VH-VL binders against DENN domain-containing protein C297.05. Designs and how they scored, part 8

Target 1, 138 residues: DENN domain-containing protein C297.05, of Schizosaccharomyces pombe (q9y7q7r449to586)
Amino acid sequence: VNEIPGWNDVDLYPLFRALSIPNILVLFEAALMEAKVIFLSENLGMLGYASQALLHLLYPLTWQGLYIPVLPRRLISCFEAPCSYIIGTLSYFFHMDDVPLDNIPLVVCDLDKNSVSTFGKIVRLSRSLRSKLQAHLK
Key: E = the ipSAE of ESMFold2; O = the ipSAE of OpenDDE; V2 = 0.75 times the mean of E and O plus 0.25 times the DockQ between their complexes.

## First folded at step 1 (VH-VL)

Design s8 (framework fv_socazolimab)
Fold by ESMFold2-Fast, scan of step 1:
Structure s8 (fold): chain C 138 residues (1-138), chain A 122 residues (1-122), chain B 109 residues (1-109)
Amino acid sequence: as target 1 above (138 residues)
Amino acid sequence: EVQLVESGAEVKKPGSSVKVSCKASGGTFSDYAISWVRQAPGQGLEWMGGIIPLFGTANYAQKFQGRVTITADESTSTAYMELSSLRSEDTAVYYCARDEGYSYGYDYFDYWGQGTTVTVSS
Amino acid sequence: QSALTQPASVSGSLGQSVTISCTGSSSDVGGYNYVSWYQQHPGKAPNLMIYEVSKRSGVSNRFSGSKSGNTASLTISGLQAEDEADYYCSSYTTSSTLVFGGGTKLTVL
């Protein structure tokens, strides 16, 4: 197994601090099926930590979609991208009206509230795969 | 009602170790993190470390790294804090504490144990 | 030494207001909205008053938290005799640990 540069420095704890395990599993399932994931927080650091932790959980899979840890307000049109993405943005600059709903499922996660909202169908992991993931996280 | 019940007071000799327990009742043990916080006589609060039982993941304050071990036994809903190489300055009240609900954070504690007095003397 | 700096003591008269500061760095107080405040009476375990800069449910409206840059503040208005206690701030850190302030003794005159 080859070392991935920077991988050993990713801290999973901020994600687990902000979110319950069921909500983390929804985010993981969304990422696995290449859905759209939006992280919201009033804290810039939290947006970076949580998104990096989610990418870390996917290992050895590599995220192939668009990734923007903190989206500037001027780039709000990125939410209209017709592709899989993981995008974080500050809660006070976010409006659902900026996000068109299309055929790609969307998950909006408010890291400050431990809240996950889904739009569209997220394919759930089997009980067996969830058990293996929980063992992997330990 | 959620309760954290700690083991009884201990008197230890310098150089020995102490292991304090914290039994949680009410709620699901694996749904929350448990931290250990100490307070020496007349001194402030000092975070030692914490554990997320579901993952078996423990984190420690740098000052205690190498001397403290925090573990959890989900089958008995009990967390443990073991401090080795005891010194007189380790004389303190040791608290276990947890945050609310499914939070895995160490950032706030809404439930506290009653405290365990550990006295280190010869 | 505590990682977060608080004044050792503050005092106020009945019915007045006091503010207790808690100063850290960008790796703790400045980095997150995760500053909490605890009240401790002699011989008792700490009691959570404010979590994540916001007031805890069930705590009097007289207690409020705020944060600006690397400094968080606890303000207690309409001081009452029972507010006399030690107050501690705490913050989550970029190392996934928690740090406490040194504590502030509040005297109600």
Scores: ipSAE 0.000, ipTM 0.511, lowest interface PAE 16.1, mean pLDDT 80

Design s9 (framework fv_socazolimab)
Fold by ESMFold2-Fast, scan of step 1:
Structure s9 (fold): chain C 138 residues (1-138), chain A 122 residues (1-122), chain B 109 residues (1-109)
Amino acid sequence: as target 1 above (138 residues)
Amino acid sequence: EVQLVESGAEVKKPGSSVKVSCKASGGTFSSYAISWVRQAPGQGLEWMGGITPIFGTANYAQKFQGRVTITADESTSTAYMELSSLRSEDTAVYYCARSPEYDILTGYFDYWGQGTTVTVSS
Amino acid sequence: QSALTQPASVSGSLGQSVTISCTGSSSDVGSYNLVSWYQQHPGKAPNLMIYDVSKRSGVSNRFSGSKSGNTASLTISGLQAEDEADYYCSSYTSSGTYVFGGGTKLTVL
């Protein structure tokens, strides 16, 4: 089914269980345009599974930005990076004040609450393509 | 909310071992680390070591290396500290304390257990 | 035998401000912004007051923290009777461990 060694072991179920399809589409669109994506959860496993699932959804495209599946609190300055990133962190330590807003759009996703907040403009897929993807995600 | 409940007081003889437990409730046990900090009567706080339950990794202060073993059981949300070769100088209150992130080496201690008094006397 | 140096005692009057210092080395306080402060009342477990040098842990805004070089400081403004307690600083070290200060007894006059 896939041609990448081990890639078929990526479990997409946790992402689809945690988030509604419309919210997954926003994350997919953000990743496609190389925006900043922050995942929040109280569960370390969820941060790893969700971020890996998002990267898998981009295949065959390879994420070119910074990727930190679980950011420890001591490295909070990484949120200040002036580049595209996918960073997960425990909800307990996340404060919006630690994330400067710049020209790169930002999406903050709380995996425990099925919520997605956007800062800046996320370029949407065409209505036609979005509808087709939504149907295929069941 | 997070609570850490420690086992009861112990009276031990020199040369024996003691194992103190710390049961966590509230929060996600695997998302934080547990440290053990002791305080001898009238003295200050002394960090002994800690464990990151999700990875099973433990770190120890040099003074206790070889005498202390810190373990965790995720299924019961309980951390343990075992101190061997007890001496009278080990008489102290032993606290467990939570580092909110999984890495004990870069955190702080936001919740503390009530303390377990361990008395070492002949 | 703590590696961080704190004054053994400090005192202040009601409504006054006091500052407690915590001096380490370049391998702990000087290198990391990972200094925390704890308040301990007699017979009680310590309570987190400040973390990451200056962040409050839900305590009164009368408590503030700072750091300059190898010395971190806890400042308590508007002293109240309940502030009378022992205060401990702690820092992450280059050895991947934690070290506490010797503790400071605060007396509110």
Scores: ipSAE 0.023, ipTM 0.669, lowest interface PAE 7.3, mean pLDDT 86

## First folded at step 2 (VH-VL)

Design i5a (from i5 with heavy chain S31Y; framework fv_imvotamab_arm2; at its last look DockQ between E and O 0.03; V2 from the best seeds 0.00; counts 0 for: pae O 11.6 > 2, placed apart)
Fold by OpenDDE, look of step 2:
Order: structure tokens, then C-alpha cells, then sequence
Structure i5a (fold): chain C 138 residues (1-138), chain A 120 residues (1-120), chain B 112 residues (1-112)
């Protein structure tokens, strides 16, 4: 794993333990195109680790959208934001029917189930680049 | 478009049970408190209580505690207000409304109301 | 419970003239978070209530700028700079600071 200046405390292991490489790649692609990303877990700690790991993977690119690794109750309306975001929330609070879908693609990742659902068109990396990235992540 | 649509008018007799509904659409239903407000004929508004559909946490006004039951089914984005045994004094218009903040400090979206008439 | 007292009970107003409604709470509505959760609602005849103002002075979306709210602590005022025919109805203040939340008794705005 590459070291990123200023990110010495970022632990990628929880994300890689929770998700398969293909699923991580989907999240990476979603983040690259500034899609909406929702992380789900029954463990609040996992939400923080996952989102930080994703941002780490984007280096040297910086996330420009909303970033809420653990959604505070007071910010519940953020799911309705008409912009890119990375938001984590507890699984038992989440219902897919409650998430408004718009022209911005949405990726929902359940960290506990190692599952990723996409809503809208995600721009995929080329096969060659995807393969290289996959090899690098291993 | 954010909206709350309530069930139709009810005509009941004293002693009967009743459950009226409030369906939300156009927003993340699970993440907003839904409140119920009573308005007796020709009278003002009375705050009854609220529910958070996400976890079904429910809070009642003391005046309505034990008098009604507030519930919700987030899978169909619907909140409910029910009575086990209606009284004539329950005759009123009942409104559901969305409370946008954590503790539901105010109500920004209202249903059209459900008229409940209880008479012998 | 917090008692919300509105005055006047009835406010007959000539079209184009201003109207003012007062709402007084039995104790301060300043929340521990520093905000004051006083809101104003409008209920036109035969319609459900409509949010006009929240947190003392913030106009809700779609509310004309002829409506304004002010006040602090326990004394609050809703002003209509130029009353229009569509403004006829009952206006309520509501406090959302203290449990249980409570409404004022309402003020009926009518056209002379």
C-alpha cells in the first residue's frame, strides 16, 4: 500500500478485509466520476475506516463533494443533496426507497455483506487500467 | 416533490377502533420525524406527538399519551395514528406533518388532513 | 407545558395595510444549542396549515417577503407589510424548544 503524505494514520486493512477487490474497484470508479457513495454497516467504526480508505485510494485526487463518514442525526437531510457525496450510515436506519435518485449515479456498499449496488451509469476504467489497479491493490 | 398524503375522512361510532394513515413521498421518509396534530372543529392546533420512522422512536404529548398510538412502516413510507376506542370528543381534523430536524423543532410539510367524525 | 399567548385574537385589516401579530411564551424559547425554535404557520380557510417562518425570522421556501418574523426570548412578532386577500386565515405561532411542543391560540386575520 502506498504511503500518502498526511495520511500516515489511515488504515486500509478494514476496507480490504470487508470488501473484495472488485467491489473496491467499483467504489473507486464511482469516486473518480464524483458519484454518490453510501456506506452501510452495523459498525460505526467500519464506516469511518471505509470512507477514509476510499479517499486514500483517490490520492493524489481530492474529494470535492460532501464527505460525511458517519452521518449525524442532525444532518439526515444530506441524503437529499443534489450533489456528489460520500456518506456512511448504520444499516438498520437505511432504506433504499428513501434515497432519492437523480442524474448523479449512486453506489450503495454494504460493508457487512461485501455487496455493492449501483444505480445509474458508472464510468468504468479500461480493462487494462482496471487490471493494473487490481494487481496493485493485491 | 415532497408531500404527505393522508387517508380519507372517517365516520365512526363511539367505542370503535380506527387507524388513519399518512404516506410520505419525494423525500427520505425514514430520516424525518412525522408528527400528528389535532384540530377540533373551530379550534386551534394541538401537537399530539411524533415518530421517527427509521427506528420507530415515538414521543407523545402528555395530553395524548395513552390516548392514541403513533406508528410507522418505513417500507411503505407511511405513518399511522390509531385509537383503540373512539370517543365523541375525538371528532376533529388530524394532520400529519414532517419535522425536518433531529428533534422535530418545526413542521415544514403538511398532509391535507383527515377528518374524523365520531357520533352515535 | 409552555404556554403560547397570541394577540390579538382577531385582526381586521384593510387591503394593502400592514398587520402585526404578537406571540409570547411563558418562558424563554432559547434552546440549549443557542437557537430559538419559534415558528409561524398560516392556515387559510379549508386548508391545512402552512409554514411561514421558522427560527424566529427565516422565511420558508415560497413565502412572500411581505411576511417577516422578529423577536427574542419570550416575545415574538409576525408582520405582514401589505396584506393581500390571500392572506386571510388564522395564524399560529409554535414553539419547538421545549417538550411538549405547543401552539399559540391563533390569530384570525380578516379583511375589513
Amino acid sequence: as target 1 above (138 residues)
Amino acid sequence: EVQLVQSGAEVKKPGESLKISCKGSGYSFSYYWIGWVRQMPGKGLEWMGIIYPGDSETRYSPSFQGQVTISADKSITTAYLQWSSLKASDTAMYYCARHPDYEGYYMDVWGQGTLVTVSS
Amino acid sequence: DIVMTQTPLSSPVTLGQPASISCRSSQSLVHSDGNTYLSWLQQRPGQPPRLLIYEISNRFSGVPDRFSGSGAGTDFTLKISRVEAEDVGVYYCMQGTHWPYTFGGGTKVEIK
Scores: ipSAE 0.000, ipTM 0.613, lowest interface PAE 11.6, mean pLDDT 91
Fold by ESMFold2, look of step 2:
Structure i5a (fold): chain C 138 residues (1-138), chain A 120 residues (1-120), chain B 112 residues (1-112)
Amino acid sequence: as target 1 above (138 residues)
Amino acid sequence: EVQLVQSGAEVKKPGESLKISCKGSGYSFSYYWIGWVRQMPGKGLEWMGIIYPGDSETRYSPSFQGQVTISADKSITTAYLQWSSLKASDTAMYYCARHPDYEGYYMDVWGQGTLVTVSS
Amino acid sequence: DIVMTQTPLSSPVTLGQPASISCRSSQSLVHSDGNTYLSWLQQRPGQPPRLLIYEISNRFSGVPDRFSGSGAGTDFTLKISRVEAEDVGVYYCMQGTHWPYTFGGGTKVEIK
């Protein structure tokens, strides 16, 4: 895998400000395998910015799953969707037991703590390719 | 809030079978690896193996492969450690522990321990 | 298996004085994702182990700030800035970077 096209044309600053490069790479790997991705923050704007930044990292691939960068509490049942998604919500609304186990791996990212937790089997990029991407993402 | 509660102490003779349990509560049991750790009397900690209750995938440390069976029943949020034939050298304290992410990179919650005594 | 070597074997300290525990691994603990999965556990007398520090230097919830971790690669240190009576016990390092995961041999901290 070569450099991510479109990188120079988009502002990825919110994601790189909030997260270390290794954690961003985990999010990228999760998105490539169409996992469930949950963003948490106490800042509503950050949820939107980070979600959009992740989509831009995937270029030229297009996200086909559910995409809700700011999920209100009344819609918490959206975590039960049996498909891949990128969903952001306020940290104080979120509990892990809102997300049922299924065959799709889960990644939970707390943007305020630079924390990325994985649940289930995420297929990782090779060490060689990961090293190239880390250098490029700097 | 998050707890691992283990079954009570056991006194056994060599050759007997045994199954001890570790019940998780306060979290989504199927999403977290559960590991088992042995501590022989007066000794340090030894990793035995780990299970992902979501699909029952297990991994054993090489020295315990074939020596014990690790299993889980996610419907009752319980993991198990099992011997088909105990030896006196199995006398130890056994702990279960939860691994929060990255397939068990560290153990954030520990059970209280189950003392197993195997003597003639 | 990765060998984790702790020193000292025992660390008798006067109340209120610092303690320092070293852990050395037989291989680098830097994971392919760039993180280092070295943790520290405390086992008080008659109790199960509990997590103190994860990923070298992050204090686990409820752990007093007198505990700190540092290090890189193969060399790691746990420090207690001011030892209190409740800190008596055995401290273990553990690596989670390489399968199978392994523990250090333990360091007993006791009041002299």
Scores: ipSAE 0.006, ipTM 0.644, lowest interface PAE 9.7, mean pLDDT 85
ESMFold2 (binder alone), look of step 2: mean pLDDT 92; pTM 0.939

Design s6a (from s6 with heavy chain L55F; framework fv_socazolimab; at its last look DockQ between E and O 0.04; V2 from the best seeds 0.00; counts 0 for: pae E 14.2 > 2, unsure alone 71.7 < 75, placed apart)
Fold by OpenDDE, look of step 2:
Structure s6a (fold): chain C 138 residues (1-138), chain A 119 residues (1-119), chain B 109 residues (1-109)
Amino acid sequence: as target 1 above (138 residues)
Amino acid sequence: EVQLVESGAEVKKPGSSVKVSCKASGGTFSSYAISWVRQAPGQGLEWMGGIIPIFGIANYAQKFQGRVTITADESTSTAYMELSSLRSEDTAVYYCARGGYSSRWFDPWGQGTTVTVSS
Amino acid sequence: QSALTQPASVSGSLGQSVTISCTGSSSDVGGYNYVSWYQQHPGKAPNLMIYDVSKRSGVSNRFSGSKSGNTASLTISGLQAEDEADYYCASYTSSSTYVFGGGTKLTVL
């Protein structure tokens, strides 16, 4: 994985420790197609690490949507944004009812459970590219 | 009830810049997107860009990319739109409106700011 | 990106119904349920009438919105004199922008 200039301190380990490679790939694919991505965790630090890691994985592509690594509960309405976003929030305060489902694909990732839920259609990488990426991430 | 109040009319020379302000009152400012929409005389509405104040990140229509700058001051609940390299074609009423990003519609609207560009 | 396509003008008699169309593409109107409609009287700022294709924003139930494919529609029933105004549709786009229609002048006869 190429380093992003100025991101020399990005630690990918927390993400890779929390999630399986297949789940990371789903997140990667979701980000590539500018879907909505929600990270859930009981640990605020994990939210920061995970989202930063995902952005790093996108290099040299730059995320163009909203980026809110830690969303306060009081700003839960941000999930209603009609745009692509990567948002993290505390899992124990999160309900799926907080997120309107629309035509923009949504991926919800629980970092504590190593689970990824997909709502809508996510464009997947080809098997060959997926395999290559998986090999590279291991 | 949220209200948006814009700054006064501007008369500018070609090549100069204009900065229009939009002050929000009566509600939460930071959590809502503020968009700028202009309307040339006798013409339709044109979305220029928007910002979510709490994020400090703005998005722009391709047409205005590089020439428009949208900012927000949370402490004063005020959004700004600066348009540079003004041309006669930029003569229009410039509206701020709550919407974009965090909202799927524009409501409410400011009263509009008339910007006239003439030599 | 180009504006959404609206008829330049529509007219109707008092008490009748009129429909204004707003045609876009799969990247805007057809791609999302984020169509909104605005009413604008001369010299005034636009006023939100409909959002999310069919939801009224505190307006009379005479105003209704719908969508089919790439075309959204605003229907005004029981046409009244005060309905005479310009009407604009708008939609979120796949480029994370918003686009307005060209506007429709409604004349009440």
Scores: ipSAE 0.012, ipTM 0.624, lowest interface PAE 8.7, mean pLDDT 88
Fold by ESMFold2, look of step 2:
Structure s6a (fold): chain C 138 residues (1-138), chain A 119 residues (1-119), chain B 109 residues (1-109)
Amino acid sequence: as target 1 above (138 residues)
Amino acid sequence: EVQLVESGAEVKKPGSSVKVSCKASGGTFSSYAISWVRQAPGQGLEWMGGIIPIFGIANYAQKFQGRVTITADESTSTAYMELSSLRSEDTAVYYCARGGYSSRWFDPWGQGTTVTVSS
Amino acid sequence: QSALTQPASVSGSLGQSVTISCTGSSSDVGGYNYVSWYQQHPGKAPNLMIYDVSKRSGVSNRFSGSKSGNTASLTISGLQAEDEADYYCASYTSSSTYVFGGGTKLTVL
């Protein structure tokens, strides 16, 4: 009998395969601050998995902002929302000009390039806490 | 803090329609979903459908497809639910509630609008 | 799959603990679907108690949620008279729709 074990919604494998641990920690710190987080990829599945994995890293805390793991092009105006969000979109129609900067910090993560760009001030966790988290994230 | 205030109670005859309003205050109206949930007397909660105002397109529970129209007016921060071809079993309290992509739950709720369908 | 299944009624003594179950399919409760819980007193609108199966809302620590397999649970400890109400679970499905359980009447004895 060939039973394919299903991935659970807390499977973090896609995120750790795409990003270094330091970059994952920046995303975690941004989410704790209720920043704006944008995921970019050419792979629709990666957008969903990465967005869900970030929510899991916040557990038991919950995300209170917008959550749109796959944003279609016609809804690009959602980047204008004056609140925190986690939004994923395909790289080929993403433009930084569509994202107004305000008093809420912004993080743009390209999952295909292991790239995390920050705009505004992200409050970092203490050095000792970051070290502990890196050890636990393997 | 977001608050939802619904329009007043309605008494309707079978075959007519009713349109209930839900005015939102606080928060970012265009980016949150507004859902409609009804409760017949002595019965449970039943999701009817919802709209995300920035998308402009409503989604409906299959049971209500074809009889319910849900709209939003961003300029007044008001959502509407219209139920047509009313029957006696449509007698219920109709709640609006905020439920959106980020929350995956309903909070806050309006106070409810009683719709009575009677001959 | 079917709607979320809750027991019709549950009772507990003042000061004790009670658990209300909510069972669905893997697409309704299992996986990454979040289950929320609502309290409703007679004549009032529902009130969100738990907004994530594994988390508490801004309400009393006496209310807790959990999830195992296709079953979500609401546990109320230290039962008080005002906890007597109807309780509903709800889940957001992968088709962008919501489904409610049938409700559970909690009686505090």
Scores: ipSAE 0.005, ipTM 0.499, lowest interface PAE 14.2, mean pLDDT 79
ESMFold2 (binder alone), look of step 2: mean pLDDT 86; pTM 0.903

## First folded at step 3 (VH-VL)

Design da12 (from d8 with heavy chain S100G N104S; framework fv_daxdilimab; at its last look DockQ between E and O 0.13; V2 from the best seeds 0.00; counts 0 for: pae O 10.5 > 2, placed apart)
Fold by OpenDDE, look of step 4:
Structure da12 (fold): chain C 138 residues (1-138), chain A 119 residues (1-119), chain B 110 residues (1-110)
Amino acid sequence: as target 1 above (138 residues)
Amino acid sequence: QVQLQQSGAEVKKPGASVKVSCKASGYTFTSYGISWVRQAPGQGLEWMGWISAYNGHTNYAQKLQGRVTMTIDTSTSTAYMELRSLRSDDTAVYYCARKGLYGSAFDIWGRGTLVTVSS
Amino acid sequence: QSALTQPASVSGSPGQSITISCTGTSSDVGGYNYVSWYQQHPGKAPKLMIYDVTNRPSGVSNRFSGSKSGNTASLTISGLQAEDEADYYCSSYTSSYTLVFGGGTKVTVL
């Protein structure tokens, strides 16, 4: 079901296990509009799985922004980058006050809590497309 | 009741260092950051940097890189700003201010600490 | 890291509306919604009046409003009162991961 040429090695299960379909859709929409996406988890492996899965969902679109699946603590300033990005980091090192909110919407996803927080306006898919995508993801 | 209590005025010689403290009260210290802003006599505000009280991440003004160090003590809810290699143009009122709910805005300010650098 | 550009002074009569401009670049004012305005009376610490371009903290008079167009943010004070006489500073986040203040504007109530 999740077979894409050249992407057979991508395991989507961890993401779908961690997040509800509605939350995944929000992430998808955020990525489509080239928003900022932050993944949080206490498990570094989950960060890799989640970000890779999101990129997979974007196929055939290619992410053009900054992509850092696992952000080292020493590079926390990357959250201040004035561009679209997908960044993962350990949740217990993350503080929202370290992330400036600019004209680019931000979505923060806690993979361990199945929670998505949106800052700014995310362009939503049409009801029809959202429904189709949701059905496909199930 | 939210307030930032700064240490007292300092008089220093050129080349010396000064460390100003800023004790927070009335709110959860680790849920915010602390910014430092100085103001030379009769001049405008100058941003020095800020520090997260949650993870200790710092960001300094470029002109002060290598000369300033900001730290926090979560056990006492106190932030510190050390400025080294002082010179006369460092004479200013130094403010600590809370950074948090309003993004890069500072909603709570200390009363300021006058640091005078003179030979 | 040059300061944001503000007029040195702005004056108005009681009851009038005045506007203070804060001009930066696409790397600061124009690039982020992190523009703040501070009021400072002589011998006092600055007070946050506007944050995120348009928002007022609790306790701040609704006579103060903020806006932004392009690389210029504006603070408008309506119904000018004697107590509004003060220095006003704008600030903005920058693409260099820093914060920058404007040079300040002296508001005089005639």
Scores: ipSAE 0.000, ipTM 0.618, lowest interface PAE 10.5, mean pLDDT 89
Fold by ESMFold2, look of step 4:
Structure da12 (fold): chain C 138 residues (1-138), chain A 119 residues (1-119), chain B 110 residues (1-110)
Amino acid sequence: as target 1 above (138 residues)
Amino acid sequence: QVQLQQSGAEVKKPGASVKVSCKASGYTFTSYGISWVRQAPGQGLEWMGWISAYNGHTNYAQKLQGRVTMTIDTSTSTAYMELRSLRSDDTAVYYCARKGLYGSAFDIWGRGTLVTVSS
Amino acid sequence: QSALTQPASVSGSPGQSITISCTGTSSDVGGYNYVSWYQQHPGKAPKLMIYDVTNRPSGVSNRFSGSKSGNTASLTISGLQAEDEADYYCSSYTSSYTLVFGGGTKVTVL
């Protein structure tokens, strides 16, 4: 993203090391439509870095949904929330069963595998705008 | 020793219902989901649905929505599948399977329960 | 739900390698890395052979391997043995948050 205010306040490098540009754009599009986003990693630090980076890519928009960069296992009922969320959790205890059927559109991002899985429909940016954003991010 | 022990074979008439049990042992029952899969004679596998043993959330195959109910009893570590309004084409072996931690894979299977629907 | 397409049968001689295909769409095999393979001998329950496209569970021979390209997943059995004669099913998650099986492939060891 070109000319992001506050760029010097957030280290986005860990996110761009973990994910391809197309995958980052899917996350950005999901966040713009206030979908449900789940980050998975075996590394607690990566969960925090990725969640924070996604929020900063939205600037000047403010995230209005749930924001829980590290969710403990005992609180998995948070995946049932009817509102948008950005939730990170450790991959080794995450089950797709923990997310109810009617909580799509959903995006599940495994930061350790550069894997973004989309369930339901995510509104995509126009092809022209996507191409411009991909060029600027490269 | 991780095991799923299913109830015995059943013979039913059209219009009846059947309830198959699946008792788990050798693992923490609430840490895994249970899926139900059936196989008609000479046919392939058909996914019926699954239930979370942790929170009881169910996900049913669209074809069976309205006819199937899956439940759990954590006190006995047992899952149940009930199929109502039976038809002759519901004759099949009904399997329960544990939904593994590595994704949507079914890593432990019961031996199956034959349900025969005949007049 | 759509079925995943598998060949009805595949055969090979002992010691050969064979490959079973599993073709879906971008809404299942192509869109997710949640592809599994199951082996089923006559009269027995299925057994998990491969999960998450490429992973073998403990106790499964390294003669079994999985891969995916585009909308097609593949199971390869190297060093074919008589005990490998069975039916094989693939499965995948779908974009509707459901699961679908392939139609099955009978492997015959000549």
Scores: ipSAE 0.164, ipTM 0.726, lowest interface PAE 5.5, mean pLDDT 85
Fold by ESMFold2-Fast, scan of step 3:
Structure da12 (fold): chain C 138 residues (1-138), chain A 119 residues (1-119), chain B 110 residues (1-110)
Amino acid sequence: as target 1 above (138 residues)
Amino acid sequence: QVQLQQSGAEVKKPGASVKVSCKASGYTFTSYGISWVRQAPGQGLEWMGWISAYNGHTNYAQKLQGRVTMTIDTSTSTAYMELRSLRSDDTAVYYCARKGLYGSAFDIWGRGTLVTVSS
Amino acid sequence: QSALTQPASVSGSPGQSITISCTGTSSDVGGYNYVSWYQQHPGKAPKLMIYDVTNRPSGVSNRFSGSKSGNTASLTISGLQAEDEADYYCSSYTSSYTLVFGGGTKVTVL
């Protein structure tokens, strides 16, 4: 009824501690429209926690794009993939110039700085739906 | 020590092309990008574009799209910027700068190459 | 005309604090925390003073600090010294994944 199966089996706290609610909504909207999402942190654990939390916020939807919680440096060409993805990488290995912008919007989230940068157009949820969702997250 | 060494001054006629070089030393060339920034006499800085030394991907300022080409030669740790169909308003000091260590910032700059376009 | 708006000049006396503004839109300064500041002395290449809004590179005096509020980023120079007399430029990423510079501000130490 008010309980969604699986909803509470992943800790969302790390994501909400790292990012403001408005920034979380941008990530949620990006994931819903199947954009490219890059998570940056100096902490490997935070990359795993935040990306898993984002995936669980999509329930009952399942992420259909590429998902790499921590990208090994040898696989950095994955940033060039012409498809939706959620990829995490350590901040000190990340260079913006290695990531081409294509027809799929790109969102770069720095978990250590509570910063979300959007390149291209992300379709925002209606004001009514965003207000309702934000109220439930507070 | 980290350095970017640029080629010397050039004087060109309108309609010609110029190719400026930028040789990197003191760091792993393929771990950083190279950006090009120009400055006309008495004017401010204008970003022209950047190139990844890792994969060669380029992104150019829209105003220069179709006239500029940026390339790299990893065997000599050198970046190049070629500007075609030169006009008098292309007269400027052209800088290369290292990008990537500080996000969008340029932490190491070449000394600049003066390109003068005159008849 | 530059993409980001800076005052043409700012002046101060030795020991004073001065602030240089850099105003853009939500599609550049307001939308991104990738704002950098560069110092340029006559005849020299620019030098990075601040990156990612607030961070100082190694070797830059702590008299230089950066901040941002809405669509305006600011560079503050405290304890103004004669050597700070130079042109200062801000830069930011844009929503089109390009970079833009401000028009530059000439700082004069009286």
Scores: ipSAE 0.433, ipTM 0.810, lowest interface PAE 3.1, mean pLDDT 87
ESMFold2 (binder alone), look of step 4: mean pLDDT 93; pTM 0.949

